# VHH binders against Bile salt hydrolase/transferase (cbh), part 1

Every score and structure here is a prediction.

Target 1, 323 residues: Bile salt hydrolase/transferase (cbh), of Lactiplantibacillus plantarum (q06115)
Amino acid sequence: CTAITYQSYNNYFGRNFDYEISYNEMVTITPRKYPLVFRKVENLDHHYAIIGITADVESYPLYYDAMNEKGLCIAGLNFAGYADYKKYDADKVNITPFELIPWLLGQFSSVREVKKNIQKLNLVNINFSEQLPLSPLHWLVADKQESIVIESVKEGLKIYDNPVGVLTNNPNFDYQLFNLNNYRALSNSTPQNSFSEKVDLDSYSRGMGGLGLPGDLSSMSRFVRAAFTKLNSLSMQTESGSVSQFFHILGSVEQQKGLCEVTDGKYEYTIYSSCCDMDKGVYYYRTYDNSQINSVSLNHEHLDTTELISYPLRSEAQYYAVN
Below, numbering starts at 1 at the first letter of every chain, in headers, positions and changes, except where a header shows other numbers; antibody chains are not in Kabat numbers.
ipSAE, averaged over its two directions, is called F for ESMFold2-Fast, E for ESMFold2 and O for OpenDDE. V2 adds 0.75 times the mean of E and O to 0.25 times the DockQ between the complexes of E and O.
Where letters were taken out, [cut] stands.
The coordinates of atoms that the task and the answers printed are left out; those that the model quotes come from them. Centres of patches stay.

## First folded at step 8 (VHH; from a29 with T50Y)

Design f2
Fold by ESMFold2, fold request of step 13:
Structure f2 (fold): chain B 323 residues (1-323), chain A 121 residues (1-121)
Amino acid sequence: as target 1 above (323 residues)
Amino acid sequence: QVQLVESGGGMVQPGGSLRLSCAASGFTFSDYSMSWVRRAPGKGPEWVSYISSSGSYTKYADSVKGRFTISRDNAKNTLYLQMNSLKPEDTALYYCAREGPDYESSLFDYWGQGTQVTVSS
């Protein structure tokens, strides 16, 4: 999985969701008065409205990624072998991982407010159900100004400032940042001959500043490629131009069927890609088989209500006939 | 430009109740966490309670837990403190405070002028 932030016409946040099986994912709006129930902390009977992609579970909004009406965003990304959830601790704020997104997005408006209120967070090892056990995750949390990474590891809870606005999977985020130093010489421009003054080497193509940019699907390589692509991206200063560029950034690290084998001959691929406009409250997405950009807007719903509102993802290919 | 104006203080007997209000202007009230802070005669400031920007997450000092209730009305840009079962020890100047940018320091970046609460028989 890959999650990014991007500042252009507006402020944007989104992700590729890379996994081996698609479930019936939905875009779900949790309105302000939907009762959010928590296992170990006080329930919320009034909270910010939330929009994002959920599992097809009617009883609770199990968000993969989401945005609230204040433009605070969060995505959960696989962190297998590194995530370490803890036992209940009465001296801490005990939140099970499947509750983290609604607990943060229901109550807080910014990364600053989140940082202030998670210093005693304990990610407790309580499954949603026997059939839906916890996934090992870490999270990117972003607003219009900044982003952070939340990781629960053996040593405890780690909260990192994220100056590049990218998260993928393993390893720990600080290793990902350090690894970017290996690519310090890459450029979007034609490079000078820095090989040796003893041989006159010429450029033979545009794009040679990117030689060495990794192209494999490993999480460290996707981090580097997404960071380079995002940080050098340009877009028209319109909503449509910005959203288009956002999906091109995510496309640079898209996983294609057949290229990353996981257990039992199954292959990981990019099931959906998402782009939230933090300023307008619009959730854009496309799916693996349907490259149309689809949108769901918070402000097209009556948010002072009590029932979840869900829209199935459009996943079947559609072609526009021009004759 | 930020303005915080407290009201609702006064004199009450022990066991009485008061409701404090704080009118906020000059900033987007609904984007900020807020606190009540009090200063007893001859003492330094004491944090009383906290409320998140949404109004859904609250915290209280041990000395007031169960007796005071913080709330907010984001539509009216107003912060409230309902004070019940008042004790002489609650006598203080009560300030409405906006949470500052540095979460590590516990500093508030803006205070009002305060409203006096006096509990005596």
Scores: ipSAE 0.153, ipTM 0.651, lowest interface PAE 6.7, mean pLDDT 91
Fold by ESMFold2, fold request of step 13:
Formats: C-alpha cells, structure tokens, sequence
Structure f2 (fold): chain B 323 residues (1-323), chain A 121 residues (1-121)
C-alpha cells in the first residue's frame, strides 16, 4: 500500500490499496449522529461526519482510509511483522486498531488536535470478531497543513512527523525516511558529469537524472518512487488538473496483476486508488478494472442523520464509444 | 482579532457551585479545542480541563475530576465550565484558553483576562 498527501489547487490525500483479495469494498458515509461504539472508551453519539472506503460489513464502519468533514484524513496500511498491539492498559486510552479511524476522525479537526490527544494511546489487541481478526497496520494522518505517522511496535507507540507526505509498508517510517538519503543525487534534470574529471561522461537520453530510481514493488522502493514523483509533480491549478496529477503520482507505484506473487496463483495488485479533496469534502476513487475516476461528496448528503450511507465501488470496466 | 471573554466568577462557600462562561470571537470557534486554566495566588498556571473541537472528547485534571464539567456550544461560540462541590483550593483566576501549536507542553496561543472564583467560608 502507498498513501500520499499533495498540495496543489486544494489539499489532497489518498492511497493505493494493494492486496490479493477484494472484499466488496464500498464508499461509506458515517453521518454525524450515527452511534459510534467503542470497546474500551466512551461511545460517541454525535461526531464529525466521515467518508471513506470500508469493508462490506454492515455492523460497523471498518474504514481502510477516510476523511472527516473538517478535512482530517487517515489511511491504514499493512505493517506485517512490525505492528505490535498491546494488552489493555488502564492508565492509557485503549483503542482497537479497527476503531482508530472513527475515534480520531469523529472527534478531531486537525493533526495538531490528534497529536495532543494520542500521547497516551494504546492500540489494544482485541479482534473485531473471530471471522475478522486484527490486521497489522500503521497509519498516515494528515490535514491541510501537515501529516504524521502512527506506528505501534515492540518498543511502544511511535508518532513521527512526516515531512515528505508519503507512507508505504515495512520497515519503520524512520528507516524509510533515512533510505531517501541514498537517492540524494537523483533529479528531474539532466545531471552534469560528477563521476570523475578523468573521463568525460555525456548524456544519451532524457530522464537520466532519475537513473537508479527503484522500479520494483517492494515497500521501500515504492516509498522512494512515490516521494520522488510527488515532490517533483506539477499540475494545473484547477480541481481537475490536481486530481489528475494525484492519480498519476499513485500510478507511479501501482501494482499490476502478475508482478507480486503471494501464494501459488495469487497476486497482490492495486484494488483501488483514492484521492480526497480536503477542502471540498470530495472522495475520488478508481478501481483496478475501471479506470474512470468516480466521486462521492459529503455535501451531497444530509449529515445530521443516524444511518450509514454506502455506495458500492464501480469496478466493472467502462468504455466510452466516440462513434 | 481573537477575543476570549470569561464570565460567571464570584464568591461561594465550600460545597457550592458556579458556572463559568467564555465568549469567543474573531476565529472559527468550532475548529479549535479549548481549555480552562487557573492561576491561584502565588502559583503558576494550572491546566484544569480540555474539550475537543467537536465537544465529544474531554479531559480533566485529577484535582477536579467528578466535580467539574467542561462543555461547549459551537452554535453560540461559547465554552462552559460547571464547577460543583467547590473547595477553598479551587480559589483562582480562571482563564479560557485556545490550544496553541505545541502539543507537548499544552501551551495556549490566546486567553482572556480571567474571571475570579473565590471559595471561602
């Protein structure tokens, strides 16, 4: 998985969801008066409205990624072998991993507010059900100004400022950020010969500033490629131009079927890609088989209501006949 | 210009109650978390209570838990502190404060001139 922030015409947040199985995902709006029930902390009877992609589970909004009506966004990304959830701790705020998104987005309007209120956070190891055990995750949380990374590891809870606005999977975020130093010499420009003055090396192609940019699907390589692409991106200063570029950034780290075998005959691939406009409250997405960009807007719904609103993802291929 | 104006202070005997109000203007009140802070004679500032921008998450200093209740009305741009079972140690100037940028120190970027609460026999 890859999640990014992008500032252009507006402020944007989104992700590629990479996995081997689709679970009939849907765009779900949790309106302001939907009762949010939590296992170990006080329930919320009134909260910010939330929009994002959920699993097809009718009893609770199990968000993979989401945005609230204030433009606070969060995505959960796989962190297998690194995530370490803890036992209940009466001296801390005990939140299950599947509750983190609604707990944060229901209550807080900014990363600043989140940082203030997660200092005693304990991600407690309680499964949603026997059929839906915990996924090992870490999270990117972003608003219009900044982003942070939340990781629960063996050493405890780690909260990192994220100056590049990118998160992928393993390893820990601080090592991902360190690894960018290995690519310090890359650029979007034709490099001059810095190899040695004893040999005159010339360019033979456009794009040589990017030689060494890693092209494989490993999470460290995707982190580097997404960061390079995002930080050098240009877009027209319009909603359409910005959303278009956002999906191109995610496209640079898209996983195609057949390239990452997880078991015999099963492959990890990008099931959906998303782009939230934090300023307008619009959730854009596309799916693997349907490249059309679709949108769901918070402001098109009556949000002072009590029932979840769900829209199945548009996953069947669509073609526009021009004749 | 950000303004925070506290009211509702006064003199009360031990065991009594007071309700403090804080009128906010010059900013979008509903986008900010808020706190009450108090300053007793000869003491530095003491954080009392916190409420999130939505009003759904609250925290209290141990010294006031179970006795004080923070609330807000975002439609009226008003923060409240209901103080019950008051003790002489609650005597202080009470300030309404807006959360500042430094989350580790609970520093506040704006606060008013305060309202005096005096608990005395």
Amino acid sequence: as target 1 above (323 residues)
Amino acid sequence: QVQLVESGGGMVQPGGSLRLSCAASGFTFSDYSMSWVRRAPGKGPEWVSYISSSGSYTKYADSVKGRFTISRDNAKNTLYLQMNSLKPEDTALYYCAREGPDYESSLFDYWGQGTQVTVSS
Scores: ipSAE 0.195, ipTM 0.664, lowest interface PAE 6.8, mean pLDDT 91
Fold by OpenDDE, fold request of step 13:
Structure f2 (fold): chain B 323 residues (1-323), chain A 121 residues (1-121)
Amino acid sequence: as target 1 above (323 residues)
Amino acid sequence: QVQLVESGGGMVQPGGSLRLSCAASGFTFSDYSMSWVRRAPGKGPEWVSYISSSGSYTKYADSVKGRFTISRDNAKNTLYLQMNSLKPEDTALYYCAREGPDYESSLFDYWGQGTQVTVSS
């Protein structure tokens, strides 16, 4: 999986969801009066409205990624082998991993507020159910101004400032961020010949500044590629242009069926790509087979209600026959 | 300019109630978390209560839990503190404070002038 922030006409947040199995994901709106139940902390009977992708497995909004009505966004990404959830601690705020998204987005409007209130956060190792165990995750949290990464590892809770606005999977974010130093020579321009003064080397093509940009689908490579791509991508002057650009950025690190075999005959692929407009409260998405950009607006629903609103993802290809 | 103006203080008997108000201006009130802080005579400032920008998340000092209720009306740019079951030890100057953008450097970036609460028999 890859999650990114992008500043353009508006402020955007989104992710590729890469997995080998689809759980019939839906765009789900949690309205302000939906009773959010938590295992170890008080319930939220009144909270910010939330929009995002949920698994269609339970009535509880199990978000993969989401945005609240104030533009605060969060995405959970696989962090296998690194994520370490803890036992209950009475001196801390105990939130299960599947609760983190609604807990944060329900209450807070900014990364600042998140930072203020997660100092004593304890990601407690409590499964949703016997049938639905916890996923090992770490999270990208972002608003219009900044982003952070939350990791619960063996050493404890880690909160990182994210200066690049990118998160993938393993290894830990700190290492990923450091790894970018190895690619400092990359450029969106044509570099000068610095190989040797004894040989003339020709600039024979456009895009030579990107030589060395990793193209494989490993987490570390996707991190570098996503970071380079988004940080060098132009800001657009329209909403549509910005959303388009956003999906192109994510497209640079999408996973095609057949390239990442998990088990015999099972391949990890980009099931959906999302883009949240933090300013407008619109959730955009595409699916692997449906290249049409779909949109669900938080503000087009009645948000002072108690019932979840869900929309199945449009996953069938849409063709426009010109003739 | 950012301005916070507290009101509602006064003298009450033990067990009495007061409701403090803080009128905010000069900034987008709904974008900021707010707190009440009090300073008793001869003591340092004590954090009393916190409320998130939405009002859906609140925190209280142990000394006031169950007795005080923080709330806000973003439409009115007003912060409230309902104080019930007041005790003499609650006597203090109560400040409305805006949570600053950088909590590492300072918890609050703006304070009001304060409103005096005196609990005495």
Scores: ipSAE 0.854, ipTM 0.925, lowest interface PAE 0.5, mean pLDDT 95
Fold by OpenDDE, fold request of step 13:
Structure f2 (fold): chain B 323 residues (1-323), chain A 121 residues (1-121)
Amino acid sequence: as target 1 above (323 residues)
Amino acid sequence: QVQLVESGGGMVQPGGSLRLSCAASGFTFSDYSMSWVRRAPGKGPEWVSYISSSGSYTKYADSVKGRFTISRDNAKNTLYLQMNSLKPEDTALYYCAREGPDYESSLFDYWGQGTQVTVSS
C-alpha cells in the first residue's frame, strides 16, 4: 500500500490499497450520531462525521482509510513483521488498532490535536472478533498542514513527523525516510556529466535525471518513487487537475495483477485508489478495473443521523463508445 | 484578532456551584482544542481541563475530577466550565486558553483576561 498527501488546488490525501483479496469494500459515511463503540474507552455518541473505505464484513465501520468533516485524514497500511500491539495498560489510553481511525477522526480536527492526545496511546492487542484478527498496521495521519506516522513496534509507540507526506509498508518509517538520501542525485532535469572529467558522457535522452529511480513494487522502492513523483509534481490549480494528478502520482506506484505473488496463485494488486479533498470533504476513488473517478461527498448527506451510509464500490469497467 | 473573554466568576460558599463561559472570536473556534487554566494567589498556573475541538474528548486535572465538567458549543463559539462542589482551594483566576500548535513547549497561544472565582465561607 502507498499513502500520500498532496497540496495543489486544495489539500489532498489518499492511498493505494494493495491486497490479494477484496472484501467488497464500500465507501461508508459514519454520521455524527452513530454510536461508536470502543472496547476499553468511552463510546462516542456524538462525533465528527467520517467518510472512507470500509470492509463489508461487519456493521461496525472498519475503515481502511478515512477523512472526517474537518479534513483530518488517516490511512492504515500493512506493517507486517514490525507492528507490535501491546497488552492492556491501565495507565494509558487503550485503543485497538481497528478503533484508531474512528477514535481519532471522531474527536479531533487536526494533527496537532492528534499529537496532543496520543502521548499515552496504547494500541492494545484486542481482536475485533474471533473471526477477524488484527492486521499489522501503521498509520499515516494528515491534515492540511502536516502529516505524521504512527507505529506501534516492539520498543513502543513511535510518532514521526512526516516531511515528505508519503508512507508505504515495512520497514519502519525512519529507515524509509533515511533511504531517500540515497536518491538525492535524482532530478526532474537533465544532469551534467559528473561521472569523471576524463570521459565525455552524452545526454542522449530526456528524463535522464530520473535514472536510478527504483521501479519495483517493494515497499521501499514505492516509497522513493511516490516521494519523487509527488514532490516534483505539477498540476493545474483546479480541482479536476489536482485530483487527476493525484491519481497519476498513485498510479506511479500501482501494483499490477501478476507481478507480486503472495501465495500460490494469489497476487497482490491495487484494488482501489483513493483521493480525499480535505477542503471539500469529498472522497474520490478508482478501482482496478474502473478507471472512472468516482466521488462521494460528505456534504451531500444528512450527517446528524445515527445510521451508517454505505455505497458499494463501482468496480466494473466503464467504456464510453464514441461511435 | 483572536479574543477570548471569560465570564461567570464570582464568590460562592463551599459546596456551591458556578458556571464559567468563554466567548471566542477572531478564529474558527471549532478547529481548536480549548483548556481552562487557573492561577491561585501566590501560585503558578494550573491546568484544569481540556476539551477537543469536537467536544467529544475531555480531560481533567485530578484535583477537579468528578466536580468540574468542560463543554463547548461550537455553534456559539463558547467554552464552558461547570464547577460543582466548589472548595476553598478552587479559589483562583480562571482563564480560557486556546491550545497552540506546540503542545510540548507552549501549550497555549492565546489566553483570556480571566474571571475570578472565590470560594469562601
Scores: ipSAE 0.848, ipTM 0.922, lowest interface PAE 0.5, mean pLDDT 95

Design f2
Fold by OpenDDE, look of step 8:
Structure f2 (fold): chain B 323 residues (1-323), chain A 121 residues (1-121)
Amino acid sequence: as target 1 above (323 residues)
Amino acid sequence: QVQLVESGGGMVQPGGSLRLSCAASGFTFSDYSMSWVRRAPGKGPEWVSYISSSGSYTKYADSVKGRFTISRDNAKNTLYLQMNSLKPEDTALYYCAREGPDYESSLFDYWGQGTQVTVSS
């Protein structure tokens, strides 16, 4: 999985969801008066409206990624082998990993608020159910101004400022960020010959400034590619231009079927890509087979209600027959 | 220009109640967490209560838990503090404070002028 922020016409947040199994994901809106039930903390009977992708497993909104009506966004990304959820601690705020998204987005409008209120956060190891165990995750949280990464590891809760606005999977974020130093010589321009004065070397192709950019599907490589692509990205200052570019940035690190075997002939692939407009409250997405960009607007629904609003993903290919 | 204007203070007997209000202007009220802070004579400022921007998350100092209730009406740009079972030690100037952008260095970036609460028999 890869999550990014992007500033262009508006402020955007989104992610690739890479996995080998689909749970019939849906775009789900949690209205302001939907009762959010939590295991160890107080329930929320009134909260910000939330929009995002949920698993179609339970009536409870199990979000993969989401945005609230104030533009605060969060995405959970697989963090296998690194995530460590803890036992209940009476002196801390105990939130189960599947609760983190609705808990944060229901209450807070900014990363600043999140930072203030997660100092005593304890990601407690409580499964949703016997049939649905916790996934090992870490999270990218972002608003229009900044982003942070939340990790619960063996050493404790880690909160990182994210200066690049990118998150992938393993290993820990600090290491991912440090790894960018290895690629500081990359450029979107044509490099000069600095190899040796004893030999003339020609710039025989465009794009040679990107030589060394890793192209594999590992999380480390995707982090570098996403960061490089994002930070050097140019787009028209329009909604359409910006959203299009956002999906192209994610496209640079999407996973094609057949390239990443997980186990027993199962392959990880980009099931969907999402883009949230933090300013307009619009959730954009496309799926592996449906290249058409779909949009769901938070503000087009009645938000002062008690019932979830869900839209199945349009995953079928859409063809426009010109003739 | 950010403005916070407190009201509702006064003199009450022990066990009495007061409801403080804070009128906010000059910024998008619903984008900010808010707090009440009080300062008693000869003492430093004491944090009293916190409320998230949505109003759904609240925190209280131990000294006021169970007696005070913080709330907000974002449509009216108003912060409230319901104070019940008041004690003499609650006597202080009560400030409405906006949570600042850098909570690590400064908790609040704007304060009102305060409203006086006096609890005495």
Scores: ipSAE 0.826, ipTM 0.915, lowest interface PAE 0.6, mean pLDDT 95
Fold by ESMFold2, look of step 8:
Structure f2 (fold): chain B 323 residues (1-323), chain A 121 residues (1-121)
Amino acid sequence: as target 1 above (323 residues)
Amino acid sequence: QVQLVESGGGMVQPGGSLRLSCAASGFTFSDYSMSWVRRAPGKGPEWVSYISSSGSYTKYADSVKGRFTISRDNAKNTLYLQMNSLKPEDTALYYCAREGPDYESSLFDYWGQGTQVTVSS
């Protein structure tokens, strides 16, 4: 998985969801008066409205990624072998991993507000059900101004400021950020000869500033490629141009079927890609088989209501007949 | 321009109640978490209570827990503090304060003028 922020015409947040099986994902709106029930903390009878992609579970909005009506966004990304959820601790705020997204997005409007209120957070190891055990995750949380990374590891809860606005999977975020230093010499420009003054080496192609940019699908390589692509991106200062560029950034690190085996005969691929406009409250997405950009707008619904609103993902291929 | 105007203070007997209000203007009130802070005679500022931007997450100083209730009405741009079972030690100038940008600091970036609460036998 890869999640990014991008500032252009508006402020954008989104992700590639890379997994081996699709589970009938839906875009779900949780309206302001939907009763959000929590296992170990006080329920929310009124909260910010939330939009994002959920698993197909009627009883609770199990978001993979989401945005609230104030433009606060969060995505959960696979962190297998690194995530370590803890036992209940009466001296802390005990939130299950599957509750983190609605707990944060229902109550807070900014990363600053989140940071102020998660200092005593404890991610407790309570499964949603016998059939739906906890996923090992870490999270990117972003608003229009900044982003942070939340990781629950063996040593406890880690909260990192994220100056590049990118998250992928393993390893820990601080190692991924450090690895970026290895690519300090890359650029979007034609490099000068810095090999040796004794040999007059010539430029033979455009794009040589990017020689050494990793192209494999490992999570560390996707982090580097997404960061380079995002930080050098240009887009027309329009909604459509910005959203188009956002999906190109994610496209640079998308996974194709057959290229990443996870178990015998099972392959990881990019099931969907998402782009939230934090300012307009619009959730854009594409799926593996349908490259059309689809949108669901938060403000096209009556938000002072009590029932989840869900839209199935458009996953069937769509062709525009020109003739 | 940011303005915070407190009201509802006054003189009350021990065991009585008061409800403070804070009218906010000049900013998008619903984007900000808010606090009540008080200054007793001869003392420095003491944080009293906190409320998140949504109104759903609240915290209280130990000295007021169970007696004071913070709330907000984002449609009316108003912050409230319901004070019950008042004690002489609650006598103070009460300020409505907007939370500052740095979460590591308890600094507030805007304060009201305050409203006086006097609890005397």
Scores: ipSAE 0.243, ipTM 0.689, lowest interface PAE 6.2, mean pLDDT 92

